# Designs tried in a protein design chat: miniprotein binders against b1l550. Part 56

Target 1, 279 residues: b1l550
Amino acid sequence: MRLPEELLERARDIHSEAPSHRIKLDRVGSFGLKVPVEFKGFLLLAEADVWVSLPEGRRGVDLSRQVEAIYELSNPPKDPFSLCREAAISLLEKLNYADSSGVSIRFDAPLQDGESLKYYGVEISSIASDEIINKIRVEILGMTACPCTAELIRAYKSSEIAATHTQRSLGILEVSTKAEHPDPDKLASIIERAMSSPLRTYTKRPDEGGLVIRSLSNARLAEDVVREMIHLFLEEFGHLPEDTHILAAVRSMESVHMHDIYAERSFSLDEIRKEISSH

## First folded at step 6 (miniprotein)

Design bb2
Fold by ESMFold2-Fast, scan of step 7:
Structure bb2 (fold): chain B 279 residues (1-279), chain A 80 residues (1-80)
Amino acid sequence: as target 1 above (279 residues)
Amino acid sequence: MERVRITVEDGEIRVTVEIEKDGKRIRFEYTFTSPEELEKALKEIERIIRRKGADPEEVKRLIEEARRLAEEILRRLEES
């Protein structure tokens, strides 16, 4: 059902009116939109949030223009990084009363794993104002094996490969930069290489046994994984601007506890380089 | 006044775009290591400059100048 066009001449323009209170709002927009994206040869259904700032003198945002902006740019589907940045810029161009705009896009990224696929979580955003700030968060599951219990069992049984508890651990890398978004596959690779072993979607018994043995031979604390992630990140992405901010974190779903272990470090590239160069 | 500056630091190419008009100054900075990244940066810079109400012809000239300078720098880095 569509109302007659004649009503447009009689209706008040509510959005352009003065508000009841002259208060600025930081983020007003459409949240939870479903948008198709093209990611490394795959067509995926992503979830998007779009918003703009609202000045103190304006009652509302033109929400239909926000939705149109991202949907126009999503047809045909394009890579989510270009979509994120282009939509944020487009929102500021189309909604000239806004001081800033933002777009966030979330999806599960496929990753080739032999003849099968596995998936990792990606959330990207672009916030546009006088500058553009690009953010990316990658989350992927891996396996960790406890070195403390390994050492106790080794002492008890005098074995060359210690038995210990293993668990799934969630690795997290979040990057905020004025440069373009880092490649999420590279971030996922960093996380997996920092773990005791990666997880697989499909294994046969001999391959599964080999994965477990590799994990046991590479036992790591959550703290070890975070430090290794930072080291590998600096090797791969040390070229990013010095004011780039990174969060590296691990949440270990401990198989011997009713609770998780969590370790994290936030830093700028400038900060971390000074720290590691101090001997 | 609008200007583009390009610097090279440890194999990183840094493009800084400054817009100064009527006493208001806006600065954008991008880093890249390949021609593909350069093209993305230049397109984004062009959009931001146009959003600030700069003359479209002047924006095109600035972007062309930035491209020439960046391509020359990339070519020199390819040599080494």
Scores: ipSAE 0.000, ipTM 0.164, lowest interface PAE 21.2, mean pLDDT 78
ESMFold2 (binder alone), alone request of step 6: mean pLDDT 66; pTM 0.506

Design bb3
Fold by ESMFold2-Fast, scan of step 7:
Structure bb3 (fold): chain B 279 residues (1-279), chain A 87 residues (1-87)
Amino acid sequence: as target 1 above (279 residues)
Amino acid sequence: SRFTVEAERNGVRVRITVEDGEIRVTVEIEKDGKRIRFEYTFTSPEELEKALKEIERIIRRKGLPPEVVEEVLRQLRELAEEAFRRL
């Protein structure tokens, strides 16, 4: 049922009214929107959040304008990085009372894996105010093998490849920068190369055996993986602005424990270069 | 009471319209075959100063040549001052 448009002439504009309490809100918006995006030849259904700041003197945000902005920019579907940045800018353009806006887009990125596909998680955001800050978080599963148990078993049996426990580990790289978003495929590649071995969607038994042997021959602590991710990141993305902030982390789902092991390091490019050069 | 102030030069057009307590700012830019349009509506003169800062932020982010950004901002400041004076 649709009410007559004439009612709009008599209805109060609730959003523009003074609130009950003069308190600024940091993020007000539409969360959990489904938007189509084009990512490296794939048409994907992504999840988006859009928001703006709300000043202390205004009761509400024009939510329908937020949805309109995202719809207009997502048709035809475009790459999620351009969509994220353009939508954040458009929100400030359309909602003049806001001093900042933001857009976050989440999706599973397909990655070619032989004759099958695998995936990794991507979350990007753009926060617009006096400047634009672009943020990307990539998460991908890999395999790690324990070097401590490997060394103990090697001492016991003196084999060429020591037996040890292996487990799935989640690698995480998060980058915040004033430059454009880093390529997520490159971030995913860094994470996988830092692991004992990558994981696959489909393996036959001989390939599975090879993957396990690779992992056992390249045993790494969660701490080793984080350090290697940072090293590889600096090789690939050391050209980013000095105030770029990075989080590198690994959560290892230890197969011999009821709990996980976690290792992380956050840093700016300026900070890490000084640290490395001092040693 | 209604009035409009506007300026256009080098593909940049800025218009401020005041009507029955509502203030509308429209910016249109045409450069290198690309057209960019901004529009803001206000109900009070005090909100115009905030809008000018917001428009400046957005224009600087659209990757326009610095000379175009400076021209837009100059026209906005001049027209806003005229609009305030006539309120």
Scores: ipSAE 0.000, ipTM 0.084, lowest interface PAE 23.4, mean pLDDT 79
ESMFold2 (binder alone), alone request of step 6: mean pLDDT 76; pTM 0.719

Design bb4
Fold by ESMFold2-Fast, scan of step 7:
Structure bb4 (fold): chain B 279 residues (1-279), chain A 96 residues (1-96)
Amino acid sequence: as target 1 above (279 residues)
Amino acid sequence: MERVRITVEDGEIRVTVEIEKDGKRIRFEYTFTSPEELEKALKEIARIIRRKGLPPEVVEEVLRQLRELAEEAFRRLGDPELVERAARLAEEILRE
């Protein structure tokens, strides 16, 4: 079953050897680790990746130290933001040949939805080097309604409320900053407010009718949603460092097409403010 | 060259630490609305500074500036309890 421990004393230290080719690697680590995290009162099962840079003169990374580091910091479970930052710093300290380290943690975040819960996707990371950069990506589904078809149907027949197709749309906000991670619930709220209406886990017929009417009265193109998300983001988080980078995107699963529609914009806070103030 | 800056706007505190020597730059920038988050970030910055392999005199100077920055930031928040926390944070930053 198990080889004698005495063999370890004669084994080569493979990781410290020179590699076959002197090439630096940007990320070497353990990916797909399962870790418990505490998020806003919930104990969740998250998936984590941990990595470090590897210099051109070293063959390998000590992977066991990486796994030990994150598991030690995750017991007892703590909030994923602190876990990300503390683990990234710990990795860089423990593996001193590395120029950088990183940790990413992914989970489905619960969000109160009336008497039930709904879930949205969260991915956070912290990358430590000569600086610490924190990144968060939030994805949540909402509803959009097509204004173009609404206008055609309104013109075609008399109607108090224009009919149009509605579909699920995935809203995405990604923030990369030297400041602490933005609150994901606030990012999710921004996305939902930019949509024609939010989606619900549980609705009764009157509430469902209300959501449909909201969507029809607030028809928006994917392009409209992205612009609104940016506007709302600036209102809520405009005080982040000027070099903060944001990606705002929408993927609309068009009910009348076999394909999706996608719209996005990437920008820094400095860039977007100059653009808005010049127009 | 060592630069430690603090700005306070609308209840938010921005802390920037910049060290540049021999072509190597270390930069940290944090924005806080919570004293707890500020404490954690300053401790993390202190740890990174200590292990970057900079000359001891540079490390000592940066840690001194971080301690003074912490005291000033908490003073600007105006809460008497935060003044006490500044003293505790200063002790923790220097301890290792």
Scores: ipSAE 0.000, ipTM 0.121, lowest interface PAE 23.4, mean pLDDT 76
ESMFold2 (binder alone), alone request of step 6: mean pLDDT 64; pTM 0.499

Design bb5
Fold by ESMFold2-Fast, scan of step 7:
Structure bb5 (fold): chain B 279 residues (1-279), chain A 80 residues (1-80)
Amino acid sequence: as target 1 above (279 residues)
Amino acid sequence: MERVRITVEDGEIRVTVEIEKDGKRIRFEYTFTSPEELLKALKEILRIIRRKGVSPELLERIRRAAEELIERAREELERE
């Protein structure tokens, strides 16, 4: 049932009214929208959040215009980076009372794994105001092996290959920059190379044995993985603007504990360069 | 002061926007290979100008002038 248009003349414009309290809100919008995107030849179902700032003198945001904006830009499906950036700009244009707008898009990205595929998590955002800030977060599982237990077992068994506990570890790289979004495949590659070993979707016995041996021979603390991720990031993306902010983190799902181990470092490119140069 | 210039030469469209307010000068310079690319960028340019505290009346004048110049650039490119 569609209500009569005559009700539009009788109804108050709630959104344009003064609020009960004159307080600015940073983010008001539509969250959890399902949006198709095209990523490196794949058509994927992504989840999007769209929002704008709300000034202290306005009661509400026109949420239907936000949904229309991203819907129009997502048909036909396009790459999620362009969609994110263009939607943020469009929102700010459509809702002229807003000082800023933002869009976040989340999806599982396919990554070639031999003759199969594996997946890693991607979340991107673009926040528009006087400038555009682009953020990307990549999460991928890998394998770590404990060097402390390896050393104890080596001492016990002497001259044999070290045995130790292995576990799945989640590597995280988050980048916030005024430049375009970094390539998520390169971020995922950095994380995997920093781990004791990558994980596979499918392995045969000989390949599985090789993966385990690689992990055991390359035992790394969560702290080691974070430092290696930062080192590799600087080699690949050190050319980004100096005010680029990075978060590097590892969450190790310890096979011998009921809890996880977590290590992280956040920094700007300017900050880390000064730290590395000081001796 | 407000200045918007669009020039077309050898298949390139050059847009220069210069605004001076409260002793501060803001200059934008872009180069495009098509009128469609320019139209896409126009939204971004207008957004930045709006954020710098330009009046709604001035924003409308800039938008109208830009639209007129885009139409002229399109006609020039189609001339071949």
Scores: ipSAE 0.000, ipTM 0.097, lowest interface PAE 24.6, mean pLDDT 77
ESMFold2 (binder alone), alone request of step 6: mean pLDDT 65; pTM 0.472

Design bb6
Amino acid sequence: SRFTVEAERNGVRVRITVEDGEIRVTVEIEKDGKRIRFEYTFTSPEELIKALKEIARIIRRKGLPPEVVEEVLRQLRELAEEAFRRL
ESMFold2 (binder alone), alone request of step 6: mean pLDDT 74; pTM 0.695

Design bb7
Fold by ESMFold2-Fast, scan of step 7:
Formats: C-alpha cells, sequence, structure tokens
Structure bb7 (fold): chain B 279 residues (1-279), chain A 101 residues (1-101)
C-alpha cells in the first residue's frame, strides 16, 4: 500500500530546508546494509555503509537515493571492489548537493587452506570527490613465539630449539591509495609470511607439531613482525603512487599476560623510502 | 553468476562454494554424480550433511532438505531463497555438462 501522491503537494520538503544550525556534516547515510558480493568464486553476504557530505545550508539527505545507488549496482552480485568504487561515484551523481561520497564494504574472505578454508577480515572503501581514494584493511590471525623466553630457556636447557610461549597475533595492513584496491589475498599473504607461523583451520597431530616447531624456530617480537610486514609490502606494492598511505600493525594476544602487546607504524611510500635510504 | 563461479572453480581445480552466515555449501561434479555438502557451525562444532544425486528428481528432494537445514540455522528467508536459487542453477548447469559428455 502507498499513501496518496496528493500528500506530496501539501507536505514540506524537509530535507531541502535550512537546518537549525548552519553546520556542515562530513558523513550522512545508510549504515549496516546487507549486500551480496562475488569474491574470487564465492558468493558472500557483505555489510555496507553508504554516505555523503551534507552542506551547511541543507537540513537532510535523500536516503532513498543512497540505497538505490548501491542496490542497483549489487544486482547481479559483483566483486566488492567494483561495487565500492561504482557506488561511490553513483552517489555523487544522484545527490548533486554533496561534494563527497563514500562506500564501505566489510566481509570475511575465504582463503584456501589445504583441503579446507580459513577466513580473514576485509574492509574496503572508496571515497569520491574530485578524486577517488580507495582504502583496504586486511586482518588475519597468525602465530608468534617469544624470542626472549626462548633464549632464556635455551640457556637453561642447552637446546637448539628453545621452548617458549606462543600466542595468536592479529596482523593488520591498511592501504589508502589513488590506485585500485590492492589484492587482499596478497596483503593476507604478506601478514602470514611475517608471522612466526600461519594458523590453520584444521590440523592433525603431525601437522600441528610441525606448525609449532616452525613457530619456535622463527620466534618474533611484535616489533619484528611489523618491520617484516613493511619490508614484504614494499617488495610487492612499492610501485603504488608515492602518496599511498599504509598502516602496518600487530596485536599479540600474549598467552602469559592478561593484556595484549601492540606495535604499529603508519607511513607514506615517499616517507618510508627516504627513511630507508638514510640508513 | 553461477556459470562464472563454476567455470572459475573448474579452471582452478576446485569445488564451487557458497557461504552465508555460518552455513557453507560445496558442490562438486565427478563421475556423473553431483555431490553437495552442507556444513553448519553451531556451538563450536561443525556438522556436515552430504547429498549425492544423478537426476533432476533427486535434486528437488535434496533442495527441500537443504532448505530445512538452512532455515533451522535461523537465516532470513531471502538468504535461504538465494542459496536455493544458486544451488538449483549450479546443479542444472552441472547436469547440462554431464549430458553433453
Amino acid sequence: as target 1 above (279 residues)
Amino acid sequence: DPEELLREAEERGEEVVIEFNGVRVRITVEDGEIRVTVEIEKDGKRIRFEYTFTSPEELEKALKEIARIIRRKGLPPEVVEEVLRQLRELAEEAFRRLEEE
């Protein structure tokens, strides 16, 4: 059932009115939308946020046009990167009062893991104005082993492979660029390679033992992991524009403490190249 | 696109996988049979149901059972309908390819 169209002749256009206070808003939109996406052969249900800037002289945003923009482009389901970029651009065209728009899409990405799958977190966004800025954040769990405790126990027990505590560590790579979104599988691979060992969805005892031994033989501080992530990132993605911004971080869920250890570094490609060349 | 998903899986030597909210459906085709595996995550345990069929009639029975399993997981009707639609399309494409053998 629809209300009579005649009511539109009498009703105030509230969104176009002047607001009570002439204040610009940075992000106004529809958050928590469910959208289907196709990712590397998988059909996934993702969560999306869409928004636009609101000028100081306008009371509200046309929310129906925001939802229309993303849903038109999501049927049939397509890859989340194209959906993100195209929806952000469409929002600016549909809502001419906005000087910027944005779309963010979140999902758990499947990654082949032997005969099984494992999952890592992906959040992508595209922000459109005079330019388009693409951002991607990848989070994946790995294993780290403490080199300090390993060295202490090695000295005590005179063993080449020292016993030490191991823990799950969350690796984070976030990239903001004017180029296309980096491949999240490659970002996840960088994170896992920087860790003492990757994690598995399913292991049998011999494989589990091997994973632990690998971790113990490759003990790393959170600080070591962040530096290695940056090194590997530059090898794979050093060709990106010099103003590309990266956040590399590790949160180690220390098995011997009630608290976590955290290490991070934010940088632009231009900044990090100058730093490395000075050494 | 089911045709594209199935083609990509064949090129990679992998099965086709559909995943929604803790329900995972895998489809493989070999030796004239279509095998569907439905996995449900509940209380830290993963429960697996397997179906094998060689005819459209058997497919219809399997789809009704799969629908019941997915609905028990508490997924929205729209998600259940979408999973069933994808399964039917993939199975029909798989039957077409087997017939062309």
Scores: ipSAE 0.000, ipTM 0.061, lowest interface PAE 29.1, mean pLDDT 77
ESMFold2 (binder alone), alone request of step 6: mean pLDDT 67; pTM 0.588

Design bb8
Fold by ESMFold2-Fast, scan of step 7:
Structure bb8 (fold): chain B 279 residues (1-279), chain A 99 residues (1-99)
Amino acid sequence: as target 1 above (279 residues)
Amino acid sequence: MERVFIVVEDGEIRATVEIEKDGKRIRFEYTFTSPEELEKALKEIERIIRRKGADPEEVKRLIEEARRLAEEILRRLEESDPEVARRLAEEALRRALEE
């Protein structure tokens, strides 16, 4: 049902009124929107949040304008990185009382895995003010094998490849930068290469044995995986601005414990380079 | 096609059982440290395989094979001998390498 347009002329503009308390709000917006995106040849249904800052003298935000901003840019579906950046800029242009705007988009990214597909998690955001800050978080499962138990078994004079416990481990890379979002496939690749072995959606019998053998012969502590992820990240993305901030983390779902093991490191590119060069 | 794959963990044993008949492939994995856990796991596995329409005789044979192997491994693990740990590690690697 449509209401007569003339009612808009008579109604108070609640959003433009003074609030009950003169307090600035950092993020006011529409959260949990479903938007189609095109990612590397795939049409995906992503989840998006959009927001703006609200000054202390204004009661509310034009929420309908926020939804219009992102949906206008999502038809036809486009890559989620361009959508994220363009929508954040559009929000500032459309809502001139805001000092900053932001957009986040979440989806499961398909990754070719032999003749099958597997998926990894992606969350991106763009925050616009006097400049744009782009953030990306990639999460993918891999396999780790315990080097401590492997070494114990080797001490018993077992075969060259010692048996040990294996588990699924979640690798995490998060990057915040003034440059464009890093390619998530490259971030996912870094995480998998740092693991004892990648996981697969489907394996043939010989391939499954090969993955297990690879994992057992490449045993890694969670701490080892985080350090390797950082090393590989610097090789691939060391060209990003020096104030780029990175989080590298691993959560190992230990098969021999009722709890998980977690290791992480946060750093800026400037900070980590100074640390590495100090030895 | 029939395959049993064993990996030994400190205090735990993981076994993967695969069956294939007329293009249908069923795979399951279980972890156990005691005879009671083994019986529970085998009962659940049998229910899953039967529900997927696998041959009842093939299911029975695989469950009996898995039970026999698991009971042998548990018996040796209960002996808590360093030499047993070495042999179990070698057996697990040998089965993983079987083509």
Scores: ipSAE 0.000, ipTM 0.065, lowest interface PAE 27.8, mean pLDDT 74
ESMFold2 (binder alone), alone request of step 6: mean pLDDT 69; pTM 0.481

Design cp1
Fold by ESMFold2-Fast, scan of step 7:
Structure cp1 (fold): chain B 279 residues (1-279), chain A 94 residues (1-94)
Amino acid sequence: as target 1 above (279 residues)
Amino acid sequence: SEEEAERLADELRELAERLGYDEIEVTREGNRFTVEAERDGKRVRITVEDGEIRVTVEIEKDGKRIRFEYTFTSPEELEKALKEIERIIRRKGE
């Protein structure tokens, strides 16, 4: 049911009123919006959050203008990176009282896997103020094999191919930068190359055996995977601004334990270069 | 490196021209080349230093200033970024 528009003449403008308490809010917005995006030839349904800062003297945010900003820019569907950046800028333009704006977009990205597809998680954001900061987080599953158990079994059996436990491990790369969002396919590739072996959507027995043998021949601790991810990241993305911040992490779902192993390192490009060059 | 930076600055000037920017100025200070392009009151500043391309875009509207900074290693990446930045400037402008 729709109420008569004439009521607007008598209604108070609640959003423009002074609040009960003069407290600034950092993020106020519309969360969980469904938006279509075009990603590398695919039309995907993404989930978006949009927000702005709210000054201490204003009671509320005009939420309809936030929704208009992202939907106007998402029709026709475009790549999620341009959508993210453009929507953040548009929000700041449309809501003059805001000091900052932000947009976050989440989706599962397809990745070619032989004649099939596999998927990895992507979350991107753009935060606009007097500058723009772009953030991307990529998560993809891979396989790791334990080198400690491998070495023990090798010593016990004097075998050149050691038996050891294997498990799924979740690799994580998160980048925050004033430059454009890094290509998520390249971040996913870095994670997979750092693992003992990538995972497949489906395999026949010979391919499955090969994957296991590859993993056993390339046994890595979670700590090894994180270090390799950092090394490969610097090789691919060392051109980013020195104040670019990176998080590299691995969560290993250990098949011989009731708990997971976790390893991480956060750093700026400036920080890590100085650390590496000192040795 | 200086000769390479000079050639890159020339390529960036041509890219700005292709994207419809007028009033393009190239300034040199040591090994740093700065290309400034302006159109309809909007300004784009591109700095090349030690083989690194840094693009700064400033948009001023109603007392509010928005500044964007991008770093690139190749002209092709810069061309795509400049087209995207131009699109954003057109949306915010008159």
Scores: ipSAE 0.000, ipTM 0.249, lowest interface PAE 17.3, mean pLDDT 80
ESMFold2 (binder alone), alone request of step 6: mean pLDDT 68; pTM 0.613

Design cp10
Amino acid sequence: SEEEAERLADELRELAERLGYDEIEVTREGNRFTVEFEINGTRVRITVENGEIRVTVEIEKDGKRIRFEYTFTSPEELEKALKEIERIIRRKGE
ESMFold2 (binder alone), alone request of step 6: mean pLDDT 68; pTM 0.612

Design cp11
Fold by ESMFold2-Fast, scan of step 7:
Structure cp11 (fold): chain B 279 residues (1-279), chain A 96 residues (1-96)
Amino acid sequence: as target 1 above (279 residues)
Amino acid sequence: SEEEAERLADELRELAERLGYDEIEVTREGNRFTVEAERNGVRVRITVEDGEIRVTVEIEKDGKRIRFVYVFTSPEELEKALKLIERIIRRALEEE
């Protein structure tokens, strides 16, 4: 049922009214929108959140304009980075009472894995105000092997190949920058290279054996993985602006424990360079 | 460098010309170059600073203001930034 449009002449403009309490809200928007994106030759279904700030004197946000902003820019489907930045800017242009806007887009990114595909998690955002801040978070699973148990078993058996426990570990790299979003495939590659070995979607028995032996010969603590991720990040992305902020983290799902091990480090490029050069 | 900042300012002046701006002013204050243009109530101000790879874009239309800063670290990122700046200005110029 569609109500007659002449009712708009008699209806109050609720959103423009004074609120019950004069309190500013930081984020008001449409969350969980499904949008198609084009990523490296693939058409993917992504999930998007869009928001703006709401001043203390205004009761509500025009939510239809928020949805319009992202959908207009998503047809035809485009790369999620351009969509994210352009939609955030468009929100500020369309909603003049807002002093900031933001867009987040989440999807699983395909990565070639032999003759198959594997997937890693990507979340990107752009927050617009007097400047644009671009953020990307990449999460991918890898394998780690415990060096402590390896050394203990080597001492016990005098074996040349030390046995130890292996487990899946989740690697995380998050980058916040005024420059363009870093390539997520490169971030995923950094994470996998820092692990004892990458994981595969499908392996035959000989390949599975080789992957396990690789992991055992490259045993690493979660702390080792985080440090290696930072080292590799600086080699690939050390050219980003000095105020770029990075989070590197690993969550190891320890096969010998009922709990996980977690290690992380947050830093700006300026901060980490001074730390490394002070020695 | 000063030469690189001046070249970028000239590139931005050419961008404004392609977008149909005919009132374009380029000013220099020390190591800073500013390109200002106005058309159909849409005013843009783009500032480039020598020594820092930073571009500040200000767009004002119908009393609405948007300001953003883009930092680029490579020639490839500069090209992408210029394309983004062009798309944003083109949308602001459209009445729809």
Scores: ipSAE 0.012, ipTM 0.502, lowest interface PAE 8.9, mean pLDDT 82
ESMFold2 (binder alone), alone request of step 6: mean pLDDT 69; pTM 0.623

Design cp12
Fold by ESMFold2-Fast, scan of step 7:
Structure cp12 (fold): chain B 279 residues (1-279), chain A 96 residues (1-96)
Amino acid sequence: as target 1 above (279 residues)
Amino acid sequence: SEEEAERLADELRELAERLGYDEIEVTREGNRFTVEAERNGVRVRITVEDGEIRVTVEIEKDGKRFRFEYTFTSPEELEKALKYIERLIRRALEEE
C-alpha cells in the first residue's frame, strides 16, 4: 500500500524540529546494511554502517538519505575502499547540518590457499570531517609454537627439531591514516609471515606434517609475533604519513592453558621510528 | 615520475583557476611540487613529492576554523579527493 503523496504536505517535518533536550549526538545512522562489493574479482556481500553527527538544535537525521548515499554508490558493485570513502563524502554533501560522517564496511576476504580458498576478516572505515581518516583492521588466524617448551625438550633429548605445543593464534593489524587504505592482502601476508606457520583450509598428511615441522622450527612467543609484525609493517608501509597510527596484536589460544595470551602495541610511525633508533 | 608529478601539478593549478581563485602559486623544489591558492578565507595547499600527494584545505569564517588534510599515494584516489575538495571550497564560499 502506498499512501497519497498529498499527506506529505500536511505532515510535520519531525527531523527538522527542535529536540526535547539540546544535546549534540556524535553518531546517528543506519547500521547493519547489506551491500554488495567487488573485491579482487569476487562479488561479496558486505555489511555496512553509515552515520553522521547531529547538532544540538535538530531532532533527527534523514535516514533515507543515508541509505540512498551508499546504495547509489554500490550499483554496480565496486571495491569496498572506494565505496567507503565516496559514501562518507556523499553523506556530508547530502546532510548539510552534519559536522562529520562515517562509513564502516566489514567482510570476509578470500585468499587463495592451494586449490581452495581461506578467509580473513576485514573492516574498513572512512570518517570525514575537517579531515578524512581511513582505517583498516585485518584479522587472520595462524599457528604459533612455544619456544620455552621446545627448549626444555631439546635439553632433554638433544633433538634438532624439538617437540613443543602448538596453537591457533589470531593476528591483528589495524591502521588509521590520512592516506589510502593499505592493501588488506599485504596486511594479512605480514601477519602470516610473523607467525610460526600459516593455517590451511585443508591438508593431506604430508602437507600437515610439513606445517607442523615449520612451526616447530620457527617457534615464537606472542610477544615475538607482535614485534615481527611491526618490523614487517615498517618495511612494507613505512612510507605512510608520520601521524599514521597502527595497532599490532596477537591473541594466542594456548593449547596448554584454560585461557588465552594476548600481546599488543599501539604506535604512530613517528613514535616507533624514534624508539627503534635509540639504545 | 617527475613527468607525472608535473602533469598533476598542472591539473591542480587548472582546478584552482576553475574554482575562481585569483592568487595561485605553483612552486618546484627538486622533485617536490606545491600548489598554493587563497581566496575569501579559504586556503588550499597541495604538495606532490616522491609519489606522495598531500592536500591541506583551511577555511576560517565567523570564528570557526575547518582544516581538511588528505594524503594519497595513488593519482586515482587524488581525483576523487579533488572532487570532494571542490565541493568543500564551493560550500565555504556560498551562503549556507
Scores: ipSAE 0.000, ipTM 0.148, lowest interface PAE 20.7, mean pLDDT 79
ESMFold2 (binder alone), alone request of step 6: mean pLDDT 68; pTM 0.588

Design cp13
Fold by ESMFold2-Fast, scan of step 7:
Formats: sequence, structure tokens, C-alpha cells
Structure cp13 (fold): chain B 279 residues (1-279), chain A 96 residues (1-96)
Amino acid sequence: as target 1 above (279 residues)
Amino acid sequence: SEEEAERLADELRELAERLGYDEIEVTREGNRITIEAERNGVRVRFTVEDGEIRVTVEIEKDGKRIRFEYTFTSPEELEKALKEILRIIRRALEEE
């Protein structure tokens, strides 16, 4: 059923009214929208959030204009980077009362894994105001092996390769920059290279044995992984603007504990360069 | 390099001309080249620096200003960024 459009002439414009309390809101929008995106030759189903700021004197946001904006721009499907930036700009232009707008798009990205594919998590955002800030977050699982337990077992029993517990660890790199989004495949590669070994979608027993031995021979603390991720990031992306902000983190799902271990570092390129150059 | 910055600036100026911008101004200050263009109340500014190739794009429309930056390390990145800059500018010009 559709109500007669004549009722619009008699209905109050609720969104334009004064609110109960004169409080500005930072993000008001449509969250959890399903949108198709084209990523490196793949057509993927992504989930999008779109929002704008709401000034203290206005009761509500026109949410239908937000949904219209992103769906117009997502047909035909395009790359999520362009979609984020264009939609954020469009929202500011369509909703003149807003001081800022944002778009976030999340999906699982395919990554070549031998003759198969594995997947890693990607979240891409663009936040527009008097400038545009581009954010990307990449999460991928890898394997870590505990060097502490390895050392104890080596002392207990003579062995060229120390036995120790291994576990899945989630590596996280988040980048916020005024430049364009970094390539997520390169961010995923950095995370995997920092780990004791990558994880595979499919292995036969000889390959599986080799992967385990590689991990055991390259035992790393979560703290070691975070430092290595930062080092590798600076080698690959040190050319980004000095005010670029990075979060590097690892969450290790410890096989010998009921709880996880977590390590992180947030920094700007300017900050980390000065820190490294001081010693 | 200075030659690379000048070539990029010329390419961006020609892009603005192809998009039908009404006024195009090019300013050079040391290692910085600025291209400003205006059409139908939409103003764009490109800034190119030769120390590290960076392009700053500013779009002004109806009293709002949006600014974003691109940094290039390869010709492939430059080509991709130019296509994206073109799409963003076209959107701003056509948006109602």
C-alpha cells in the first residue's frame, strides 16, 4: 500500500524542526546497506555505511537521499575506492546542512593462494569535510609460534628445531591519509610476511609439514610481529604524506590460554621517522 | 623532477580545458605549480610539487570546499589517479 501523495502537503516536515535538545550529532546515516563492488576483476557483495553530521538546530537527516546517492553511484558496480570518495562528496553536496559526510565499505577480498584463493577483510572509508580523509583497514590471519616455549623445550630435549605451540594470529593494518587509499593486497602481504608463516586455504600433508616447520623455525612474539609490520610498511609506503596515520596490531589466539594476546602501535609517519632517527 | 611536474601540470590543465572550465589560471612558485579552474560556480585547484609528485585537488561548490591529495610512485598510479580525479570533478560539475 502507498499512501496518497496529497498527505505530504498536510504533514509536518519533522526533519527541519528544532530538536528536543540543541546537541550536534557527529554521524547520522544509513548503516548496513548491501552494494555490489568491482575489485581487481571480481564482482563482490559489500556492506556500506553512509552518514552525515547533523547540526544542533535540526531534528533529523533525510535518510532517503543518502541511500539514493550511494545506489546511483554503485550502478554499474565500480571499485570501492572511487565509490567511497564519490559518495562522500555527493552526500555533502546533496545535504547542505551537513558539515561532514562519510562512507565506509566492507568486504572480503580474494587473494591468490597457490592454485586456490583465500580471503582477507577490507574496510575502506572516505570522510569529507573541508578536506577528504581516506582510510583503509586490512585484517588477515597468519600463524605465529611461541619463542619462549620453544626455548624451554630446546633446553629440555636436544633438537635442531624446537617444538612449541602455534596459533592463528590476526594481523591488522589501518591507514588514514589525505592521499589515495593504499593497495590492500600490499597491506595484506606486509602482514603475512611479518608472521611466522602465512595460512593456506588448502594443503596436502607434505606442504602442511613444511609450513609448520617454517613457522617453528621463525618463532615470533605478537610484539615482534607488530614491529616487523611497521618496518615493512615504511619500506613500501614511506612515500605517503607525513601526516598519514597508521595503526599496526596483532591479536594472537593463544592455543595454550583461554584468552588472547594483543599488541598495537598507532603513529604518524612524521612521528615514527623522528623516533627511528633518534637512535 | 621539475620536468615531470611540468608535464603533469600541462596534462591537468588540458584536462580542465576538455571538461569545459570557463577560467583557467596557472601559477608557478619555485617547485610548486598551481592550476585553478572555475565553471558554473564549481572551482577546482590542482597543486603539483616536484620534490615528491603530489597532486592536491580542491573543489569548491555552493560555499563548500572539499580537498584531497594524491601521491605517485609509478606511471600506473598516475594514470589511475587521473581517471579518478576526472570522475570526481565530473560528479561535482553534474551534481544537483
Scores: ipSAE 0.000, ipTM 0.338, lowest interface PAE 14.0, mean pLDDT 80
ESMFold2 (binder alone), alone request of step 6: mean pLDDT 70; pTM 0.637

